# VHH binders against Transcription initiation factor IIB (tfb): the designs that were tried, part 23

Target 1, 335 residues: Transcription initiation factor IIB (tfb), of Methanocaldococcus jannaschii (q58192)
Amino acid sequence: SVDYNEPIIIKENGEIKVVKIGELIDKIIENSENIRREGILEIAKCKGIEVIAFNSNYKFKFMPVSEVSRHPVSEMFEIVVEGNKKVRVTRSHSVFTIRDNEVVPIRVDELKVGDILVLAKELPNIEEDIEIDKKFSKILGYIIAEGYYDDKKIVLSYDYNEKEFINETIDYFKSLNSDITIYSKDLNIQIEVKNKKIINLLKKLRVKNKRIPSIIFKSPYEIKKSFIDGIFNGKDAKVFVSKELAEDVIFLLLQIKENATINKKSINDIEVYEVRRITNIYTNRKLEKLINSDFIFLKIKEINKVEPTSGYAYDLTVPNAENFVAGFGGFVLHN
Below, E stands for the ipSAE of ESMFold2; O stands for the ipSAE of OpenDDE; V2 stands for 0.75 times the mean of E and O plus 0.25 times the DockQ between their complexes.

## First folded at step 7 (VHH; framework vhh_8h5u_2)

Design m05 (from a11 with F27S T28I D31S S32N K33D Y102W W104F D106T; at its last look DockQ between E and O 0.01; V2 from the best seeds 0.00; counts 0 for: pae O 11.9 > 2, unsure alone 59.5 < 65, placed apart)
Fold by OpenDDE, look of step 7:
Structure m05 (fold): chain B 335 residues (1-335), chain A 121 residues (1-121)
Amino acid sequence: as target 1 above (335 residues)
Amino acid sequence: EVQVVESGGGLVQPGGSLRLSCAASGSIFSSNDYAMGWYRQAPGNQHERVAIITRGGSTYYPDSVKGRFTISRDNAKNTGYLQMNSLKSEDTAVYYCAADEWYFGTEYDYWGQGTQVTVSS
């Protein structure tokens, strides 16, 4: 079972989004009229939810969830692998490792530092025509990372040295005949944009501050790429205060076959997350036959006992796969 | 009424460190509502921004304090911080915490009473 806060990418009603597994399952159970109880385990049937799972060919695809469950728990274990990707799971839960040239499940309580775990190299890249262009996508990425919008305006913040990006933004909105106000104070430049059309578009696309809108997860590769470029503002690394946004970004990167390392920094006991884009975070290829898999193989750096977030552990049933991708960085978990 | 209160100031030797705190009532330091900045005013000088953290969580520093000062915000605690390292005599000032809307206006929505920082041998 998995901790409440573990992120999971789902497809629901045609929309792809990253959610907390606990939030998802609690909602399903609480709204269910028919809950099955097996001891301390609460089980509910569910429909219309798909998660990412790998098949016998070691390829990821969206697969339907048939049941969800939760049970009380008093402890969790946090597994940290190379690149500082991490997931919190129960002692008896299984992740995946390589044994005898095969991907096999292994219980958390059997793991040791240095063991290899199987994670996602790439995730299914769903591409639909979403009626946005690359320029807008990049700007949208920046809005999500360093901007704010409401019913009246869009506001974007820049370092004074980011002249190229500033000009790009200004040019874009000017081309749309927007009302633009620029504020400059010492090291910061702020652009305020009033454009009702663009604001309405943001609303239409269900853009929320500090989250990647669901539409982006279904956008063409070039749009996703531009969006990510906007988020990172041409850099290889970005610091996020929002863990959720960092999680979203990591999943999106995986959709475009990019990986990242995560560096959690503590500043005055406040945690921030630096996500660094990388093309390859692993060098250990033991098995040539796995080279074409959708997996990466990372060593465990740490295993830490932690408290559960909600006092519950959560699980999914994925028929015909018995696995799903979840966690901070795309762990493959046994169901 | 929302209040902002700075603390953590004091007397320190050159090369020393201080950590300032900014406690706000309400939820003004949520990442979606306000940017938070630290300002200082030395006697006879104008207010100088020494750090800012945006709604997006990005931080910016003037060259005068870059590499020495670190601003952070704990949204859950509705508290801002300024870690000041390698302090110099020229850092002596009253330090203020301010919260503002995303756009930089001429006036801040919330402004504290300040805390005195004195760097002296």
Scores: ipSAE 0.000, ipTM 0.200, lowest interface PAE 11.9, mean pLDDT 86
Fold by ESMFold2, look of step 7:
Structure m05 (fold): chain B 335 residues (1-335), chain A 121 residues (1-121)
Amino acid sequence: as target 1 above (335 residues)
Amino acid sequence: EVQVVESGGGLVQPGGSLRLSCAASGSIFSSNDYAMGWYRQAPGNQHERVAIITRGGSTYYPDSVKGRFTISRDNAKNTGYLQMNSLKSEDTAVYYCAADEWYFGTEYDYWGQGTQVTVSS
């Protein structure tokens, strides 16, 4: 079973988003009139939700969830692998490892530092014909990462040295006949943009939540790529204050066949998450099924006993697959 | 005043067909510059999206209806349609037409009051 705060990418009513597994399951159970109990487990039927699971070809697909469950727990284990990807799971929960060139489940209480775990190398790239262009998607990424807006204006802040991106932003909003005001303060440039049409679009996309909108997770590869370029502002690393946004970004990177490392640190007494983009890590496996899989194989760095976030642990039933992807970095978990 | 009105609901036997219509009026529908969709809600369930057609004419369907339902639009009549074939008892629901200037993924601004579709032998 999995801790409350662990991120999971889902498809629900045509919407693709990253949610906390505990928040999702608690809402399903609380709204269900058909709760089944097996010992300490509370179980509810689930319809209309898909999660990512691998098939017999070691390829990830969105697959339907039939049931959700939770049960009380007093301890969890945090598994940290190479690249500082991590997940919190119960002692008896199974994750996946490689044994004799097969992907097999292994219990958390049987894991040791140095063991190899199976994680997602890439995720399904679902593409819909979304009526936004690459220029807007790049600006949208930057607004979500660094921007602010209200009913009257959009405010974007840049380091003075980011001349190319500053000019690109100004040119874009000028092309939309926007009212633009530029301020300099210390080594920063602030661009204020008045454009009611764009502000209304940002409201429809719920940009104030500072999360990746569902339309981006469903967009063509080039739109996703442009959005990510906006988030990172042309750099290979970005510092996020929001853990949720960093988690969103990790899942989106996997959709475009990129990966990242994570570095948690403190700046001015605020916990932040540095995400650094990397190309796909080469797998040192000769079996063609594993080479062609959607898996990456990472060594365990740490296994730590921790307290559960909510006092509960959570699980999903994916019929016929018996697995799902969750956790900060895309762990493959047995169910 | 912007209005969206469904019609064409009714009783049909399993395996049958039904065509829903969505009459649209108002400033956002005076040209071919709008997106349209169909949603349904069965008793005790949340809304389910069953078809989307974008301004550019691209269509999207969930797996539950893909291959059975077809959304279309007649620009001359300012009317959208949902052709529902091979109907099953689980398709029984109130069907809503929705429209917007753009397809932004999930939320449309203009909804009809719904039309009942019942699949029963």
Scores: ipSAE 0.000, ipTM 0.270, lowest interface PAE 11.8, mean pLDDT 85
ESMFold2 (binder alone), look of step 7: mean pLDDT 74; pTM 0.754

Design m06 (from a11 with F27S T28I D31E S32N K33D G56S E101Y D106R; at its last look DockQ between E and O 0.02; V2 from the best seeds 0.00; counts 0 for: pae E 22.2 > 2, placed apart)
Fold by OpenDDE, look of step 7:
Structure m06 (fold): chain B 335 residues (1-335), chain A 121 residues (1-121)
Amino acid sequence: as target 1 above (335 residues)
Amino acid sequence: EVQVVESGGGLVQPGGSLRLSCAASGSIFSENDYAMGWYRQAPGNQHERVAIITRSGSTYYPDSVKGRFTISRDNAKNTGYLQMNSLKSEDTAVYYCAADYYYWGREYDYWGQGTQVTVSS
């Protein structure tokens, strides 16, 4: 079982989104008319939810969830691997490691620092035809990363030295006959844009501040890439105040076959997350037969006992796969 | 322009209480993705952070105000608060509210104009 806050990418009603597993399962259980209890375990049947799981060929695909469960728990273990990807799981839960050149489940209480864990190298890239162009996607990425919007305006923040991107942004919104106001303070540039059409579009797309819109996860590769370019503004690393956004970004990167490292930082008592895009392959190359897998193999750096976020541990049943991807960075977990 | 506006300051006797409010304009931050702090500056002194509430909701206080001051926020109202109890003459200062964001290693801090708090008999 996994902790409440563990992110999981799901497909629900044709929409792909990243959610907290606890939030998802609590909702399902609470709305279920048929809850089965086995000891301390609460189990509910569910329909219409798919998660990412690997098959016998070590390829990821969306698979339906048949049941969800939760149980009270007093302790969790946080596993941190290379790249500082991490997941919180119960002692008895199984993750995946490599033994004898095969991917096999291993209990958390059997893990040691230095052990290899199997994570996602890439995730299914769902591509649908959407009404978003590349330019807008990039701007949208930047809005999500460095800006905000409300019913009246879009606000974007820049460094004074980011002249090219500033101009790009200005040109874009000018081309749409937007009302633009530019503010300068010290080395910062703030652009305020008033454009009802764009704002309405953002609303239509269900864009939330500091979250990746669901539509992006099912957009064409070029749109995803452009969106990511917007988020990172051409850089290899980005600092996020929102953990959720960092999680979203990591999953999106995996959809475009790009990986990242995460560094948690504290600046003036503010917790931030630096996501660094990496082009390097951090795989155990000794395992040639796994080269074509959708897996990345990372060493455990730390195993820490932690308190559960909600007092519950959560699990999914994925028939015919018995695994699912969840966690901060795309861990493969046994169901 | 993003604005932060403080209110609730005034004159109070030692041992008294005040509640400061900080209203931020716009939805600059998701309800849970910003840190808010209260700072004070007395004449001749530097700015001192007297309270901060982090994105995750953790609160921190210096020893000078610990146990007397309480910071809180109402995300729905995009408003921060500082409850100040057992006020002392040493608490006399201009109090500022600030909301902090970090992007690309840069700090974006929005500060209010401040509200005067005077503790005097």
Scores: ipSAE 0.000, ipTM 0.200, lowest interface PAE 13.9, mean pLDDT 86
Fold by ESMFold2, look of step 7:
Structure m06 (fold): chain B 335 residues (1-335), chain A 121 residues (1-121)
Amino acid sequence: as target 1 above (335 residues)
Amino acid sequence: EVQVVESGGGLVQPGGSLRLSCAASGSIFSENDYAMGWYRQAPGNQHERVAIITRSGSTYYPDSVKGRFTISRDNAKNTGYLQMNSLKSEDTAVYYCAADYYYWGREYDYWGQGTQVTVSS
């Protein structure tokens, strides 16, 4: 079982999003009329939700969830692997390792520092025909990362030397007949844009939540790439104050076959997360059987006892696959 | 006539110093807030920005020159200066001054013709 706060990418009613597994499962159980109890386990039937799981070809796909469960717990274990990817799981939960060219489950209480774990190298890139373009997706990423809007205006701030991005923003909004005001102070340029149609679109996408909208997770590669470039402002690394947004970004990077390292820092007593993009999978283990798999193999750096977030641990059932992807960095978990 | 003119380039030995000047002329510079910047282009490379200074005196430097180059300006004369110390062979390039400003919501760049800086021997 898995801790309340662990991120999991799901598909629900055609929307793709990253949620906290505990929040999802608590909601399902609380709204269910058919709770089954097996000792300390609370189990509910689940319909209409898919998670990412690997198949017999070692490829990740969205697959339906049949049941969800939770149970009380007093301790969890945090597993940290190369790149500072991490997940909190119970002692008896199984993750995956490699033995004799086979991917096999192994219990958390059997793990040691230096052991190899199986994680996601890439995730399914679902591409639907959507009505946003590359230019808007880049600006959208920038707005989500560092922007502001209200009922009347959008405000974007740039360093004075970000001439290319500034010109792109001006040209884009001029093409939409927007009212644009530009002002500067010190080394900052602010572009104020008045366009009611765009503001209404930002509201529909719930951009105030500072999360990656479902339309982006379902978009063509070039749209996803442009959005990521907007988030990172053309750089290889970005510091996030929101752990949830950093988690969203990690899952989106996996969809475009990129990976990242994570570096937790404290700035002025605030925890932040530095995410650094990696476009080459040079840390992948080159086992003959698995060369074409969706897996990456990473060494365990730490195993730490930690307190559960909610007093519960959570799990879900993916029929026939018996696994799912969750955790900060895309861990493969056995169910 | 809008004009941006650099001066002060030349040949210098490694470890030496040079001071570049940038003169901006034209009515738009007395009527508008603008930044002065220095850019360089080594043979076979693209332009890179090595310093900027706003009208209020705020400055930016990339890591490659930070601590060695200092930009300053005289707003009354619309003139900027780049003090280049501890010069290295890697600093060899044509140096351009540029003035950046906004008018009617547009950014405009005015570039000089460049001045050669050579660090050798």
Scores: ipSAE 0.000, ipTM 0.130, lowest interface PAE 22.2, mean pLDDT 83
ESMFold2 (binder alone), look of step 7: mean pLDDT 78; pTM 0.793

## First folded at step 10 (VHH; framework vhh_gefurulimab)

Design n01 (from b02 with G54E D98K E105T; at its last look DockQ between E and O 0.01; V2 from the best seeds 0.00; counts 0 for: pae E 15.7 > 2, placed apart)
Fold by OpenDDE, look of step 10:
Structure n01 (fold): chain B 335 residues (1-335), chain A 119 residues (1-119)
Amino acid sequence: as target 1 above (335 residues)
Amino acid sequence: EVQLVESGGGLVKPGGSLRLSCAASGFTFSEYAAAWFRQAPGKEREFVSAITREGSTTYADSVKGRFTISRDNAKNSLYLQMNSLRAEDTAVYYCAAKEYYWGDTYDYWGQGTLVTVSS
């Protein structure tokens, strides 16, 4: 079972989003009319939700969830692998490793530092036609990462040295005949934009502050890429974001076949995560199937006993796969 | 950007008490295990006490029963209550933090604070 806060990418009603597994399952169970109890385990049937799982060819695809469950728990284990990707799971839960050139499940209580774990190299990339162009996508990425919007205005914050991106932003909104006000304070530039059309678009897209809109996860590759560029302020290799946004960004990067490392930081007494884009793939490829797989193979750096976030552990049933991708960085977990 | 800053050191008489503080900045302290070390003149740095992220504590035999380690996550701070101080407790005391539970090495170190126990 998995800790409450573990992120999981889901497809629901055609929308792709990253959610906390605990939130998802609690909602399902609480709204279920028929809860089955097996000992301490609460089980509810689930319809209309898909998660990412790998098949016998070691390829990821969206697969339907049939049931969700939760049970009380008093302890969790946090597994940290190379790149500082992390997941919290119960002692008896299984992750995946390589043995005899095959991907096999292994219990957490059998793991050792230095063991290889299987994580996602890339995730399914769903592409649909959407009413978002590359320029807007990039700006949207920046809005999500370094800006905010309300009913009246969009606000974007820049460092003074980000001249190229500042100009790009200004040019974009000028081209749309926007009302733009620029403020300079110290080494920071703030751009305020009043554009009702764009604001309405943001609303229509259900853009939430500091979260990747669901529409981006199903957008064309070029739109995703442009959005990511926006998130990373153009050509920057790293960005500082909230934990939730970091989770979203990592999954989106995986959809476009990019990887990242993660570092927890405190900036101005605010907890943030540094997400650093990497071009190198950390893999131990021994066999063709593994080479051609959607997996990366990372070493365990640390295993820590921790307290559960909510006092519950959560699980999904994915028929015919018995696995799903979840965790901070795309862990493959046994169901 | 990441810093540990010790305070509270000073001169005390044998049998006296002293409370050391360590303030962390630049990282989320609650996500780290923390420890106190000390180094006496002419001696190697030695382990004093540690506290895990979950609050479990360990002590060197030499300070067991006399010292108490604690943390305040809201204040990003580590403490060492030292009671029944002895001359042999004289040392520079260092706070340290590590992200990994089982690791022997600490990621961050303070500059140290001097504790002198003398009559």
Scores: ipSAE 0.000, ipTM 0.212, lowest interface PAE 14.9, mean pLDDT 87
Fold by ESMFold2, look of step 10:
Structure n01 (fold): chain B 335 residues (1-335), chain A 119 residues (1-119)
Amino acid sequence: as target 1 above (335 residues)
Amino acid sequence: EVQLVESGGGLVKPGGSLRLSCAASGFTFSEYAAAWFRQAPGKEREFVSAITREGSTTYADSVKGRFTISRDNAKNSLYLQMNSLRAEDTAVYYCAAKEYYWGDTYDYWGQGTLVTVSS
């Protein structure tokens, strides 16, 4: 079972989004007319939700969830692997390791520092027709990461030395016949853009939530890539104040076959998350199925006892697959 | 050595047309926004038209519908097609370029080309 706050990418009613597993499952259980109880487990049937799970070819796909469950717990274990990816799980829950060249489940209470865990190397890249192009998607990423908008204007702030991106932004909005005002003070450039059509599009995409919109998770590779470039402002690392946005970015990076390291810091009593893009890690494994898999194999750095966030642990059932991807960094969890 | 060199000015009757050219050298013109300005005798230099790196255009109200700005980045050239010329269009026309959109000043200026519109 998994802690309340653990991120999980889902497909629900045609939308792809990252949610807290506990929030999702609590909502399903509390809205259910028929809750089955098996000992301490509360179980509800689930329709219309898919999660990412691997198949017999070691490839990730969105797969339907049949049931969700929760139960009270008094302890959780935080597993930290290479790249500081992490997940909180119960002692009896199983994750995946490699044994005798096969991917097999292993209980959390049997893990040791130095053991190898199976995580996601890449995630399914669903590509649908969308109404946005590469140029807008890059600007959209920057707006989500650094920007602000209201009913009247979009406001973007830059360091003075980000010259090319500033020009690119101005060129784009001028090409859309926008009313642009540029303010310069010290080493800061502030661009205000008035364009009712673009503001309405931002509202339609619910950009105020400061989360990656579903349309981006469903977009073509080049759109995803451009959006990510906007988030990172052409750099290889970005510091996020929002953990949720950092988690979204990690899952999106996996969709474009990139990975990242995570560095949690406290700056002026504010918790922040540095995400640094890296190339895919390539391991020497003998079995062709593993070489061609969607898996990456990472060593455990730490196993720490922690308190549960909500007093409950959460799980879900994926028929036939009996696994799902969750956690900060894309852990593969047995169900 | 950075140069902007205007050409195509001259004497023309009201209602006539002229095409101004500006040749850029010594810098990467395609990375710059470009503009035309003009200055009549005894008056301040005034904005005529601008074009972004991507080709979006802006015009002063006094020239809208009569003047057309364009650029050819492969030839490092800027153009101004002037139609339906009026006596008040008489001025020295300047080509200008700037790399960055903050601030109101242009980095490079040409020496100008004289356009005279008279009967």
Scores: ipSAE 0.000, ipTM 0.298, lowest interface PAE 15.7, mean pLDDT 87
ESMFold2 (binder alone), look of step 10: mean pLDDT 87; pTM 0.878

Design n02 (from b02 with G54E S56K T57Y D98G E105S D107Q; at its last look DockQ between E and O 0.01; V2 from the best seeds 0.00; counts 0 for: pae E 20.3 > 2, placed apart)
Fold by ESMFold2, look of step 10:
Structure n02 (fold): chain B 335 residues (1-335), chain A 119 residues (1-119)
Amino acid sequence: as target 1 above (335 residues)
Amino acid sequence: EVQLVESGGGLVKPGGSLRLSCAASGFTFSEYAAAWFRQAPGKEREFVSAITREGKYTYADSVKGRFTISRDNAKNSLYLQMNSLRAEDTAVYYCAAGEYYWGDSYQYWGQGTLVTVSS
């Protein structure tokens, strides 16, 4: 079972998004007509939700959830692996390790620092036809990371040294016959854009939430890549104040066969997350099935006892697969 | 016994060049990805460059256009050609190789070779 705040990427009613597993499951249980109880465990049937799970070929795909559950707990364990990826789980919960070139479950209470865990190297790259081009996708990434909009205007801030990106932004909105006002102050450039069509699109995408829109998770590779370039401003690292946005970004990176390290920092007593892209991830496992798998194998750095966020631990059932992907960095969890 | 042994470090003037070598022994080097890292005094170890088994490569932004990574599998060797050196490049440079790796979590590491860039 998994802590309330752990991120999980889901598909619901054709939309792909990252949610807190506890928020999802609490909602399903609270709206259920029939709750089955087995001791302290509350169980509800689930329809219309898919999560990511691996199959017998060690490949991830979206798979349907049949049931969700929660139960009270008094303790959780935070597992931290190489790259500072982390997940909070119960003592009896199983994660996956590798033994004799096979991926096998192992209980959290059997883990030691230095043990190898199985995490996601890449996630399913769903590519649907969408009406967002590469140029807008890059600007959208920048708006989500750094920008602001209201009912009247979009405001984008740049350093003066970001001249190519500034010019791309201006040219793009000029091509859309937008009203553009440019301010300069010290080393900052602010661009105000008035375009009702674009503002309405940002509202549909719920960009004020500062989360990656579903349309991006479903977009072609080149659109995803362009969006990521916008988030990172052409650099290999980005500091996020929002943990939720950092979690979204990591899942999106996995869809484009990239990965990341996470560095939690405190800047002026504000907790922030530095995400650094890693593009050269390989394994020297000898079995062809493991070489071609969607898995990365990472060493445990820390195992720490922590308090549950909500007083509950959460789980879900994926028939036939008996696993799902969740956690900050893409842990594979047994169910 | 698996070993990675770096060589070619030394003192060089700003704007100069230096070539680092890493000799691998005790394993089939061609089966491993390889990388260079560096650690300046009092700082964390940082990524410099990596090269796959197939010869594809990646560089940190701070060294792009100045450093070139290469490998010679017949000689079980990894190289780093460093041009246009700056004071900021002063560090101990480490060779790394591995099968489950990312960031600075490579399986095998050398002991390092010191590069000092100063007038």
Scores: ipSAE 0.000, ipTM 0.159, lowest interface PAE 20.3, mean pLDDT 85
Fold by OpenDDE, look of step 10:
Structure n02 (fold): chain B 335 residues (1-335), chain A 119 residues (1-119)
Amino acid sequence: as target 1 above (335 residues)
Amino acid sequence: EVQLVESGGGLVKPGGSLRLSCAASGFTFSEYAAAWFRQAPGKEREFVSAITREGKYTYADSVKGRFTISRDNAKNSLYLQMNSLRAEDTAVYYCAAGEYYWGDSYQYWGQGTLVTVSS
C-alpha cells in the first residue's frame, strides 16, 4: 500500500490527470454504496478508471482498475532513489527490482540502500487531435509555470534576462490584437494581457493555475513538447515549481520520453521543487529485454521510516498486471 | 512476558451495552496497533475493529455505528464500547496487538472474553 499523497496518473472519462492516490480512493470509497470489509481493509469496486501498468514485455499501458482499498496504518517507508525520486509505501508492500536478469517484486522491508529499483523511463503517449497550436501550447506552459489568469487578464512574470521569451510572448499576443501592458520592477518584467478570446479558451480547457491541463496529456507530441518548452521557459534545463506541478511535469516528460531529476528547495521561505530535464537515462543495460523496456533502473539512496500522511494506506487492483505506476517520479509498484 | 488480558465480558440482554477492556503488559503497547476480533461458536474468527497507535480506527460493517474502539496508551489499555448488542454479537472477543500487520496477522493475542447476548 502507498501513502495518501503519492501521485498517480489516471485516465478517467477520457481525461488524463495526476491525482493523489489517497484523494482518489477516499472519494471512491466514500461514494460507494457497497463497501466490502476484509479485516481492517476497506474495499470498493470501481469503474471507469485506468492507471498505467507494465505488461510481460515490460511495456507500459493504461489498464483498468477493478477495485480500490484502504486500511489504517501507523508507519510507512520513504524510498529515495537516484535523481531524488521518492515514494512512500508500507513495509510489506512490494516494489520491483532486478534479479536473475528479470524484473521481480521485492518487499520494502527487504530493501537495502544501493539496491536497484525499477521506475518508468517512459509512459504511454496518448495523442488526440486538439484545437491547440504549438505557439499557444508554449505560452500555455509558461502561464502554468510562471503566470496567472482570471476573468479579466493574464499575467506573466519574467526575469529581465529572458528577452527572447519575453519578445516571443509579446509578439504572440500582439498577433492576436491583445491589450498588453508591460511593467518593469527591478530585474523582473511583468506582462499583463487582456484577451477575452484567450481567457475564454483557458476556461474552456479548464486550465487550473499551477497544474497541467488534462488536455495536454492527450495532445500530439509536438504540442506536448511545446508545452514543456513553455514550462521550462524555452531552452532552460530546470524549472522551479510547486510539488503538484512538479508531479505533473515529470509525468508529462515521461510521455515524451524525457526524464528529470527533482530537488526540493526553499526560495523566499517557500517550498519549491527544482525539476531538471536530463538527457542521460540511468539504465542498467544487461539484457536486451531490459534495454528495450520502458524501465529505468535507479539505485536506492535512502530508506526512511515515516508517518503516514492520513493514517491510512491505499492500494488499487489492476487485473492481469498486478502493478501500477505511482509515486514522485514514476515508481512501479506491485498491486 | 507479553500479555494481553481481556475483561468486561458477560451476559447481556439484546439492546444492552458492554464495555470490554484489554490490558497489555510486557511490551510497549503505544508502539503497536491494536484490534478486536471475535469468534462465535462454530464460526471462524472475524474482525471487529482496529485502531492505530495514532488513533485512526476502522470497524467491520456489522458493528459500525454500534461499537467504539479506543485506547489509552498511558494505561496500556484497549477498549471496546459495545452498544445496541444483538444475539449475533455473541462470541468470544479477543484483543490483539501488532507492529506491522495485515488482516488478522497480529503479533500478540489475548485469551479472549466471552460475550453472551441473550434474552
Scores: ipSAE 0.000, ipTM 0.228, lowest interface PAE 14.0, mean pLDDT 87
ESMFold2 (binder alone), look of step 10: mean pLDDT 82; pTM 0.837

